# Designs tried in a protein design chat: VH-VL binders against Uncharacterized protein y4mC. Part 35

Target 1, 209 residues: Uncharacterized protein y4mC, of Sinorhizobium fredii (p55562)
Amino acid sequence: EDLSSQQQWPGTPLSRVEALAVLQTLNANLLSNASATLTLDRWCEAHRLAPPGSKIVAKHVQGHDKPANVHIRKLLHVGPNEPIVYRHVRLACGDRILSEADNWYVPARLTAEMNEVLNTTDISFGRAVRSLNFTRTNLTARLLWSPLPEGWDMSAELPVSSSGPLIPPPFLLEHHAVLKLQDGTPFSAVVESYTNNVLDFPAPLLYPQ
Short names: E, the ipSAE of ESMFold2; O, the ipSAE of OpenDDE; V2, 0.75 times the mean of E and O plus 0.25 times the DockQ between their complexes.

## First folded at step 16 (VH-VL; framework fv_teclistamab)

Design n4 (from g8 with heavy chain Y101H; at its last look DockQ between E and O 0.80; V2 from the best seeds 0.70)
Fold by OpenDDE, look of step 16:
Structure n4 (fold): chain C 209 residues (1-209), chain A 124 residues (1-124), chain B 108 residues (1-108)
Amino acid sequence: as target 1 above (209 residues)
Amino acid sequence: QLQLQESGPGLVKPSETLSLTCTVSGGSISNRDYYWGWIRQPPGKGLEWIGSIWYSGDTYYNPSLKSRVTISVDTSKNQFSLKLSSVTAADTAVYYCARGHRLFDWASYYFDYWGQGTLVTVSS
Amino acid sequence: SYVLTQPPSVSVAPGQTARITCGGNNIGDKNVHWYQQPPGQAPVVVVYDDSEKPSGIPERFSGSNSGNTATLTISRVEAGDEAVYYCQVWDSSSDHVVFGGGTKLTVL
């Protein structure tokens, strides 16, 4: 996936602060909601990353399988013989891929209808299983790119202003989580990697530049 | 088959920067399931993790070395590199690059492929 | 910092069973990985996720983990098993890969 066509943020201290603030806001929203898809819907709309009314569309990435390992099976409270399905999707806001997700789920703990749509359509996992009113337990949440160094708010040395733009890496956030039924039974493990397209909008102009 | 190979100078002077490169062949470094790591072993001693890097550039460092360590990745060359600044005799070790397997979470992060290792001696 | 403790050495006669322990606070709640390092060679993973084995590793190798101790068991020990063995975990509190001090297995 080509992620080279993006809005450029200035390489200034202010822009770095803004980028950090924006990323932390997204991070907080993703961590406070059970469905990443719905969070990204709102993000997409709020930052005009697609035409008005657009929704996140999942693109199923086929041709590759990642069997669940013993660790995943332990997390999902299943034995070695319980079927687990792997899905790999890219979540798109218009023409922008905002994230990639790996999802391992226990089909026996979903409805037949849910399994059908997951097997035959590009529906996002969160949308497909929304009626379960599931909860999300976040195991790992990481900011993969920090525009500012640790301790920037204290005495850390800050990057000097650059004539060039900020150059975020391809992925900016990564989350690992387990999804649980209302009774607490886990039914899915998910890895979400969020691309730098989440920042593909004009940098805020807090001061004249 | 995946192969990792360390390269760089075997001798570094005190206070200088140790620089090594790991070349990966037989597989792409651009895989989400792996954090590529550096591990060192002083002569006659145990293994010490230096740090790991994702193909996207995300890094983890050993806290005891963090201030002196920089790990980088070049996906176009299928390589990742280590820089260790301000070296002393204590940094003399065999340095290994390795593929760290991480499918989900970090609880199951282990190194499934290793280079042969390269000895780096810090001496004046 | 999280610490893994291994005995410095273990000796066993050929054909017998060697047990190498790795101690750590609540290590049973972690996934322990084991590496074999023959003299002058790079380490090789022999057990991962407490008890899983990579392809090519003999059935004689097995792992267990509970409480405060993980154990690598090598049954029917052969001369070729002589090596230093390291346990390893991920410490989530510090985002740190932690190795044990290593255990030298000597085949008598």
Scores: ipSAE 0.704, ipTM 0.887, lowest interface PAE 0.8, mean pLDDT 94
Fold by ESMFold2, look of step 16:
Structure n4 (fold): chain C 209 residues (1-209), chain A 124 residues (1-124), chain B 108 residues (1-108)
Amino acid sequence: as target 1 above (209 residues)
Amino acid sequence: QLQLQESGPGLVKPSETLSLTCTVSGGSISNRDYYWGWIRQPPGKGLEWIGSIWYSGDTYYNPSLKSRVTISVDTSKNQFSLKLSSVTAADTAVYYCARGHRLFDWASYYFDYWGQGTLVTVSS
Amino acid sequence: SYVLTQPPSVSVAPGQTARITCGGNNIGDKNVHWYQQPPGQAPVVVVYDDSEKPSGIPERFSGSNSGNTATLTISRVEAGDEAVYYCQVWDSSSDHVVFGGGTKLTVL
C-alpha cells in the first residue's frame, strides 16, 4: 500500500496548529543548514517518507533554460558577459519529490571537476560543490501556505473544524539564497520550493493518552 | 498563442461585490514561473496593481486593497478570478488581467502579457 | 509606500531622442520595468530588468537605471511611439507592485 495515498491531516483546529508547527520546524532546519539536501535526508528518515536508510536522490531537469537577469548578476557580483549556468534539480525521497531547486551559478568560480560533474550527472548542486565548504546567505523564506490565519498566535479565532482533511497546496515553502565561497565570494543564486510531500505523514499526536 | 480574456459584469452597484474571471488560453496556468495578476486603471488615471496569484495558491495583495480583495485560481478551468467587496464609485476602472513573469525573486516581477481590459462601472 | 515619480509629459520632434525618467529613492537598487500604453489599448512591456527588451521591441528603445533615476530612452522617435509610458518596480518592504504615474509622450 502506498503510504502517501493513506496519509491525511484532519480538518480540525488542532491539526492546523500541528501542521504549522511541523512546517515551521522544517523551515527552521533548512535555514540553519547550508545544505538543503542534508536537511531533507534527515527529514525523510525522521518521518519515514521512504524505507529506512533511504537518501535524497536528485533528478536533473533539462529542456527549459532560464537565463540569468541583471538582478541575478548583481547578486553574484558579475558583469553582463560573465557566463552563468542555470540548473534545475528535483530532490526526491523514494518516490516523493520533496523540492524543486533552481540554481544560477558562475562556472568560473568552481573547479573543473565540479563543472564536469554538474554537466554530466544528475547530482544535486550542493553535493557537487560540497568540497568548497560554502556558506549560505538566506535572502527570503516564505510560507506559501499557512494552515492558520494571520494573527492566530494572539487572540485570533481558530478556524472551525471541517469534515474533510486538510489539503495542502502543491507548494508550501520557498527560500531564496546566495551560496558563497569561504572568502565571501558569491557563486550561486538558488531558489528552493518545497512540496506538500514534506507533510505526507500522519498528523502528530498532541494528546498522548 | 497565449491569450488572456477578462469576463464579468460591466456594471456593479455600490456596496456589492465586483467579480471578474480571467480565462487563459494558449498556455497553462499551472507553471512555476508565473504569478497571474489583476491591475486596474480608473478612467484617465494611472495603473494600480490589485494582486497576483500563483497556481499553487500563494497570493500577494496591494496593501491598500487587501481587506476587500480575494484572488483565486481554478487550475482545472485554466482560470483565475478577482473579487472586490464593498465597492464604491472610486472602484470604477478598466480591469486588466495579466501574466506576471518572475525570475528568481520578486525584483524581476513584470507583466509580459495583458488582457484587453474590461470596464467596470460602479453606479447606482 | 515606495513612490515612483515620472514627469507628466514629454514632447519631442520626430527623429529626435525622448528620455522619460522614473525617480525613486535608491531606485538603482531595484529592477525597473517599462510599459507603453497607446491610447485605448492595454499596456505592453518594452523594457524589463532595467535594460532587457522583449522580442519584437525595436533596438531604438533602451533603458538604464542608477542612483535615484531610471530612464527609458527612445531614439529616432516615430509618430507611432506616442503613448503613455509607465515605470514599475517591486517594493520588497511591503510586497507590492508600484507603478509610476505615467508620462505622456507627444510627438510633435
Scores: ipSAE 0.731, ipTM 0.878, lowest interface PAE 1.3, mean pLDDT 91
ESMFold2 (binder alone), look of step 16: mean pLDDT 94; pTM 0.958
ESMFold2, look of step 18: ipSAE 0.628; ipTM 0.846
ESMFold2 (binder alone), look of step 18: mean pLDDT 94; pTM 0.959
OpenDDE, look of step 18: ipSAE 0.698; ipTM 0.887

Design n5 (from g8 with light chain K30D; at its last look DockQ between E and O 0.55; V2 from the best seeds 0.00; counts 0 for: pae E 3.3 > 2)
Fold by ESMFold2, look of step 16:
Structure n5 (fold): chain C 209 residues (1-209), chain A 124 residues (1-124), chain B 108 residues (1-108)
Amino acid sequence: as target 1 above (209 residues)
Amino acid sequence: QLQLQESGPGLVKPSETLSLTCTVSGGSISNRDYYWGWIRQPPGKGLEWIGSIWYSGDTYYNPSLKSRVTISVDTSKNQFSLKLSSVTAADTAVYYCARGYRLFDWASYYFDYWGQGTLVTVSS
Amino acid sequence: SYVLTQPPSVSVAPGQTARITCGGNNIGDDNVHWYQQPPGQAPVVVVYDDSEKPSGIPERFSGSNSGNTATLTISRVEAGDEAVYYCQVWDSSSDHVVFGGGTKLTVL
């Protein structure tokens, strides 16, 4: 057995099926949980993307403002004068950035303590507001890259083995959601984008029995 | 300042493939906030969206053209391109490339920077 | 297929107000974008998301959208406003950008 290339995924039909299965497993885990950060903690540990005991570290990204517009205000059920804050955070496991999250949120719907923490630290949005016990309405969830063509499971022609490894693009998944208080009041519109580092582990070694 | 410039042959024969390139300067094509689009305008007529591409290769195409269109991106050259196969005289138009800005979802999708346009004539 | 309907032309005397309409079933539920295309030039976005204006667009340009009609309003019209104006939405059922047919504004 040659395990020297375990960090690279071969360009074979089996490897492409494995990549799709892994990616859709992450997708399903993210969609079934309100907190992407908690899901990514478990993903990082399960796939050894960082030394044991590593936790997701957030980094607030500065210098690129995306003000809310009328569309965002409609999603949040607010008028033109309601203050809305944009916040961009990268989530990393060790030195691997796994995702980027964009939030447009209504500070008046958060506690003073939550707003202070969001304004003064790099904390991820989801961790900062966890005590709200918020719910999540998923608007869009899409795979930005598929290792296999549409219809692969029935009649589509599968790619043949290639001479090189799979090269996933920089982003693989994108989710759009609205976060709501327990009474259904929306307080944040969120875009979550997941990088190819979520696959940065050796391809599964699947052997027939 | 961000600028977009179309380039490619101005004359294409029927049944051949129309091929255009858009060069982006004053900004990076490798940005998660923008989709890069092609729009055409037949002489004396209105605007028709052809398709858009994200720098990672994710694409959206006009349903009426989808079977004949390929849009691709070359991040190393800061360019994106259009190929339209099996052209006819009906494909004669000014072709524009444009930067599409999407805030949050596709409902908020509009073209904030346009190239100058290039006329492509389909003729024998 | 979703269709946006614009009048083919609108004529307005200088200093008066032009209103250019964009009709569509339940268009008030969409975000409507407006482009100005001067003769021989590329389009330029003048209003996006119904009523938002890019930097550098004069205050006399405004947009509204409700029910079945979106409207681009140009107050105190000048000769330099002569152009073709297009409305645009995203049709989520087809993943399709839809442009209106265009309205030629003539300043008398």
Scores: ipSAE 0.422, ipTM 0.775, lowest interface PAE 3.3, mean pLDDT 88
Fold by OpenDDE, look of step 16:
Structure n5 (fold): chain C 209 residues (1-209), chain A 124 residues (1-124), chain B 108 residues (1-108)
Amino acid sequence: as target 1 above (209 residues)
Amino acid sequence: QLQLQESGPGLVKPSETLSLTCTVSGGSISNRDYYWGWIRQPPGKGLEWIGSIWYSGDTYYNPSLKSRVTISVDTSKNQFSLKLSSVTAADTAVYYCARGYRLFDWASYYFDYWGQGTLVTVSS
Amino acid sequence: SYVLTQPPSVSVAPGQTARITCGGNNIGDDNVHWYQQPPGQAPVVVVYDDSEKPSGIPERFSGSNSGNTATLTISRVEAGDEAVYYCQVWDSSSDHVVFGGGTKLTVL
């Protein structure tokens, strides 16, 4: 994948603070909502990452299957013989891939219609199962890239200003979660990795530069 | 068949930096399922995890070593490296690089492929 | 810090069953992985996620985990099973890979 054509943020202390603030805002929004898709819809619109009215589109990644392991089966409260489907998608805002998601789900706990659209369309998982009014239990959430070092708000040594731009890694956030029906029954495990395209907008200008 | 091979000096002086590289062959380092790790074993002692790195650069470090450890990855060379600063005799060990497999959640993170290990002796 | 406790050594006669324990506070809530390290060799995973086995590992190897103890069981022990065995978990409280101290299995 080509993630090289991105909006550049200055390599300044202020820009690093701004980047951290923006990432933590996104992180907080993703963790406080059941659907990552809907959160990214709002993110795309707010930061003009695509034309007005654009919605997140899921793009299936074909060619490799990841069967559920015993750990996933335990999380989903299923036995060794219960069918579990693996689905790998990239969530796109216009031409920008904002995340990749691995989803393991129990088709027997979804409707026939949901299974049909998941098998035959590029609909995002969150949209496909939205009518379930599911809840999300976040197991792990990690900021994969911090523009500032730990303890920056205290006495940590801060990076000096550079003439070059910030260079975020390909992925900036990762979440692991279990989705549950209204009765608490788990029906999906999901891994979400969010790309540096979430920052592909002009850096905020808080001060004249 | 995946293979991991450690390389670097077998002798390091006290207070200097230990540097090792792990070369991966038979498979790409650029896979979301793997956090590539360093594990060491002092002579006659047990295994100690040093740290792990994702191909995108995300790292986990042993808290007891965090201040002295830097792990990096070079996807173009299919390599990842270890730097351990301010070494002492206590850092003498066989150092292993290993592939850490993690499909979902860290609870099931384990090392499924290991290098043969390389002895690094800290001595003046 | 999370600590995994293993007996330093276990001895068993050929053909008998060896049991190697790994103790930890509420370890039953974790997924335990086991490694075999023959003398002078690198470790090899023999059991992962408490009871799963990689391809190529003999059926004689099995794992269980409940309460405060995980157990690696090796049935019909052979001379080739003589090695040091390590248990390992991920400590979520510190984001830390933790190994047990290792158990030397001696085949009498």
Scores: ipSAE 0.740, ipTM 0.898, lowest interface PAE 0.8, mean pLDDT 94
ESMFold2 (binder alone), look of step 16: mean pLDDT 93; pTM 0.954

Design n6 (from j5 with heavy chain S28D; at its last read DockQ between E and O 0.72; V2 from the best seeds 0.80)
Fold by ESMFold2, look of step 16:
Parts: sequence; structure tokens; C-alpha cells
Structure n6 (fold): chain C 209 residues (1-209), chain A 124 residues (1-124), chain B 108 residues (1-108)
Amino acid sequence: as target 1 above (209 residues)
Amino acid sequence: QLQLQESGPGLVKPSETLSLTCTVSGGDISSRDYYWGWIRQPPGKGLEWIGSIWYSGDTYYNPSLKSRVTISVDTSKNQFSLKLSSVTAADTAVYYCARGYRLFDWASYYFDYWGQGTLVTVSS
Amino acid sequence: SYVLTQPPSVSVAPGQTARITCGGNNIGDKNVHWYQQPPGQAPVVVVYDDSEKPSGIPERFSGSNSGNTATLTISRVEAGDEAVYYCQVWDSSSDHVVFGGGTKLTVL
């Protein structure tokens, strides 16, 4: 078995319970904070996904526009002619891409300084607009991969152990949200997709205390 | 130019498993923007969505078929597949594969490219 | 689950305007997509997100959606427009795609 291409999680029912618990811990942390970047800073540090003191690095992905549609415009309370900008950012901890974030935002609801930094740098959206003290309305949160079947806690059939490590798919978690100013005015619709690198640490060792 | 091609047996016996593969050419199945769908149409009747799959494996199924359906993806072959178990004559239909575009969420999900369809007949 | 209702058929004279309806409770809160299926062929999307058109779809095709009714409008109908037309939405309550029953457009 080639360990260079695999995570350190056995393909057992116990490891699947651990993976679900860890994923739902991350999910809860993300849902309870307006900023995914700040949550990922803490996740990276807590799980040592990079050397101590490392910060999440954002990479602005350019060259592929995804214009807003009528549904996004309704979510943002804007008409068909209001300018909306699309921005795609990858968030990394060291060499590990942890998430893909897509924002559709209304530039008129940001300061001129915020728009300049978003237009000219790789900054993550959340960092660029942090001074707005924005709130987050979560629309959906979905496990794209469930390590255990639905009803596992109600005596559903569990997966059998595999002969090799647990191999999570490329994406594990997806959130849809709307970011709002303090007065409730929406200014960004966001999709956040989290990679299997969020589990790229050794499985918890469950030994007797 | 993007093309989708259904392949598989055109005749399936009752109680067996219907198995189809969709091969995608002129485009990459590994895209964050698309859920790849299976839709069927019984002769002389309307369209029925079977399910859709993202290249990373996330899958949605028609609730009426969910207990019998498995959709899978093989990114190395640029393909996705349908298995429908325990078939009866009621499963006789033209089966289409299609590319579904999802921009932000499912409200805007629609099928922008379709295969030509393949007739699958369930009979003895 | 969510139900979309279409008339089974619509007949119009060449050069006139065809209106194909898609009824649903609060369908105006949804995004409606329309497909044209010529005889013996696969469907082709002609309108998406209520009123948007793919490249290559003539200007005489248009869509609208409000209240409980979405409408596909084809002005200056030609014989080549004869097809079955389906509307489609996403049903968030059960997370699945819903198609209407289809409307056969007959020219004359």
C-alpha cells in the first residue's frame, strides 16, 4: 500500500466514526463564525497542518468569470443592472489547499478602499471586508461525503472494514451563505467548499485513559 | 465541442440490473460547476430525472427511485454511470445523460447539454 | 412533492404567437428552465433562469415567471418550432428536479 498518496486513517468503522466527529466539529466551528478564514486559521493551528505561527494564505483565482444570475440578485436585494463582482479564492495552510471560496458581491456596498484591495491583491474576501463587522446568514450546510450511512446512530448497517486506508473524496463539506452589513443589508453571496486536506492529520488515537 | 454519449445494453431482463455509462468528450468531467445527470423518458411520456452526481462523488437521487439507483463517476475515464436494480417493464425508456449547470445553488440547476439518448427495453 | 402543470397541447397558426404555460404553487419564487424536444430528438434548453437564453436561440423565444405561472412565449411561430416543450424547476423541499408533463406545440 503506498502511504505517500493516503491519509493516516484506517478503513474501519471506528475510523469512520472519528472522521464524522472531526468533520462535524469543523462544520460547527465554521457555522458559528462569520469568517471562514479565521476559523481555518484556528483549525490549521490546532491540527498542526503547518508550522506554528503559520497563517492561512489566500490565492485569488482569476481568468474565469461566473456572472451572477437572477437568484443571486434576489439574495442580494439588487436589480438586474446593479454591478455584481465574482471572486474565487483558494485558502491554504502551508502547502495544503483547505477550501475553495466563491463570492458574488455588490461593490457599491463596500468602501472604496475595500474594493481597491479586492481588485488588486490576493486577499481573502473575509479579511478585506472585516472592518464592516458583517454577519453571516447560513443557507445550507452539506456533508458532501458521509463517513457513515444515514441512520448510523439508529443501528443502520455500518460499512465493512476495507483492506486499505480510508480515502475521502476531494471535497467533504459545502456551505452556502449570505453576508450582511450590521443593518441587515446583504452584500455577498458565498459558496465555500472544503477539501479532504482538512483531515490531513493522523487519526485520533483512542486508547484507554 | 462538448459531447455526451450513452452506452450499454439495449435489452435487459426483468429483475436484473440496468447499467449505462455516459462518456464525456470535448470537456472535462472534473469541474466544480457541473452535476452530471441521468434523465429517462418512457415511450410516449415525459421526462423523469433519475439523479445527478458531482465529480467529487456528491450525489442526489429522485426519491421515487432512490432505493434502486446508484450513480457513480470515474474521472480517469471522463465517465459517469447509472445502475438501476430490479427492473420491470415500467423501466423501459430512453435514457439520457446530461450536463447540469449549478451556479450558486440548486435553484438555478438546469441541463445545458444532453446525450442523444439510448432506448433500454425491459422484456423477457 | 412539487407539481408542475402544463397544458397537453397548444395549436397556433404560422406567424402567430404561442404561449406555453407552466403552473405551480409560488413558481414565481423559483427559477424556471424550458426545454424544446423536437420529434425523435433529445431535449435542448431554450430558456433558463426564467428568461435567459443560450447562444443560438432566436430572439422570438422569451420567458417570464411570476405568481403561480411561468410562460414560454414563441413569437412568429414557424413550422420548425413544432416540438414538445418541458418546464423544469428544483424542488428544495425534497432536493430533486421536477419536470412538467410537456406541451406539444402544433403549427396549424
Scores: ipSAE 0.767, ipTM 0.886, lowest interface PAE 1.1, mean pLDDT 90
Fold by OpenDDE, last read:
Structure n6 (fold): chain C 209 residues (1-209), chain A 124 residues (1-124), chain B 108 residues (1-108)
Amino acid sequence: as target 1 above (209 residues)
Amino acid sequence: QLQLQESGPGLVKPSETLSLTCTVSGGDISSRDYYWGWIRQPPGKGLEWIGSIWYSGDTYYNPSLKSRVTISVDTSKNQFSLKLSSVTAADTAVYYCARGYRLFDWASYYFDYWGQGTLVTVSS
Amino acid sequence: SYVLTQPPSVSVAPGQTARITCGGNNIGDKNVHWYQQPPGQAPVVVVYDDSEKPSGIPERFSGSNSGNTATLTISRVEAGDEAVYYCQVWDSSSDHVVFGGGTKLTVL
C-alpha cells in the first residue's frame, strides 16, 4: 500500500518552518494525550483530511504474528507463559493512512468485550479500551524527519529555497509507549509510526513581517 | 530468499570517501520492521557497527563515526548505501551490509541476514 | 560507553559442551544476541533475544542471560562449530549497537 501523500507544501524556508511547527504541534498533542486515536480524530477534523464527521478507523493488517519477546514481557510485567496478543493496524482518516501501530497487549487484563471487539473488528485499540481510562507512559518519541536541520535556530546552515515542494519521507514520527490501567498495571506496549499524510493539507499562508 | 550483496571499490585512497552499496534481493527493503545496517570488520579484528537506516530515511550512526558517515536508502532500487569520508588506514576492513530486525524497539535489534562482505583497503 | 566482554578463546573437545560468556553491566536487563562467524565467512545469528533460535540452527545451540553474564552454550560440539562467536546488544544510553570482542571456539 502506498503511504505517500499529495504534497502541498512548497520548498521555501518559511514553509519548512511552518511544517516543523505543525509537526511539533502534532507531536506535542500525541504525547500529552493517552489515546493516539482521539488525538488523530481531532487532527483529521481540524485539517480537513477527510469529509466532515469522519473519524479515525483502524484497518487491521493481516500478516504474521509477532510474538512478544522477553523485553516486551518485561515491559508488561508478565511471565513467559502469560498470553500476549499482537495486533497491527493502520489508522485511517478517510482515504489517508495517518499512522501504523503495533500493539502487544495482555488480553487477561482487558474485559471480555474488549477482547471480542479487538479480535473481530477493525476498531482502533484506543477506542476499544477507552473505558479503562488508561494512562500512557511514553518511552520514546522521535521526529524521524525534520524540514529544518538541527541547530537551525542558531548557526546551522539553512536549506535554500527551491522551486519544488517539500518531499517528506513516508514516516515523520515514531512513538513507543506502554499503556497502563488506573492502578498502574501495564496492559499494552505500542509502537506508533506516523505517516507524512499528517501534513497532507495546504500549507499555511503567512504574510511577511 | 532474501539476499544482500555489497558492491563498490575495494581500494580507496587516504582522505577520500569510501562508498559502498548494498543491493537487496528476494525481499522489499520497504518495511517498518527493519533497520538496514552496515557493519565492518578490520582484518583479524572484531565487528563494529557503523550505522543503520530505515527505508523511510531515519538513521542511527555509531557515535565514533557519525561525523564521517552517511547512510542512504533508495527504495526504487531496493538498495542502501554507505559513505565514509576522510578515510585512513584504520578504515581498512571487510564491510558487511545486513538486515536488522527490530521488534518493538532497539532493545530487540539484531541482524538476521548478512551480505558476504566486501574488503575495502585504504592505501595510497 | 557500554562494553561487552568475551573471553578471547575457548577450547573444547568434540562431543563436549562449550560455553561462551558475554559480560556486561546488568546485561541481564538487555536482550543479547549471538553470532557465529566461521573463518572467511559472514556472521550468522545463532541466538537472539537471549534464548531464541532462528530456524535452521541446531538444538545444540542455546542461550541464557542473567545478572551480568550472558552465555552461549553449544552442546555436543562438532568440528563445524569452530568459529568466532560474537555477542551483541543495544545500548540505549548511547543509541549504539555494541558487539563483544568475539570468542574463538577451537574444537580440539
Scores: ipSAE 0.923, ipTM 0.955, lowest interface PAE 0.5, mean pLDDT 95
ESMFold2 (binder alone), look of step 16: mean pLDDT 94; pTM 0.956
OpenDDE, look of step 16: ipSAE 0.596; ipTM 0.853
ESMFold2, look of step 18: ipSAE 0.752; ipTM 0.877
ESMFold2 (binder alone), look of step 18: mean pLDDT 94; pTM 0.958
OpenDDE, look of step 18: ipSAE 0.474; ipTM 0.811
ESMFold2, look of step 19: ipSAE 0.760; ipTM 0.888
ESMFold2 (binder alone), look of step 19: mean pLDDT 94; pTM 0.956
OpenDDE, look of step 19: ipSAE 0.475; ipTM 0.811
ESMFold2, fold request of step 20: ipSAE 0.751, 0.747, 0.767; ipTM 0.886, 0.884, 0.886
ESMFold2 (binder alone), fold request of step 20: mean pLDDT 94, 94, 94; pTM 0.960, 0.959, 0.960
OpenDDE, fold request of step 20: ipSAE 0.916, 0.910, 0.880; ipTM 0.948, 0.946, 0.938
ESMFold2, last read: ipSAE 0.710, 0.724, 0.644; ipTM 0.872, 0.882, 0.857
ESMFold2 (binder alone), last read: mean pLDDT 94, 94, 94; pTM 0.959, 0.960, 0.959
OpenDDE, last read: ipSAE 0.913, 0.886; ipTM 0.948, 0.939

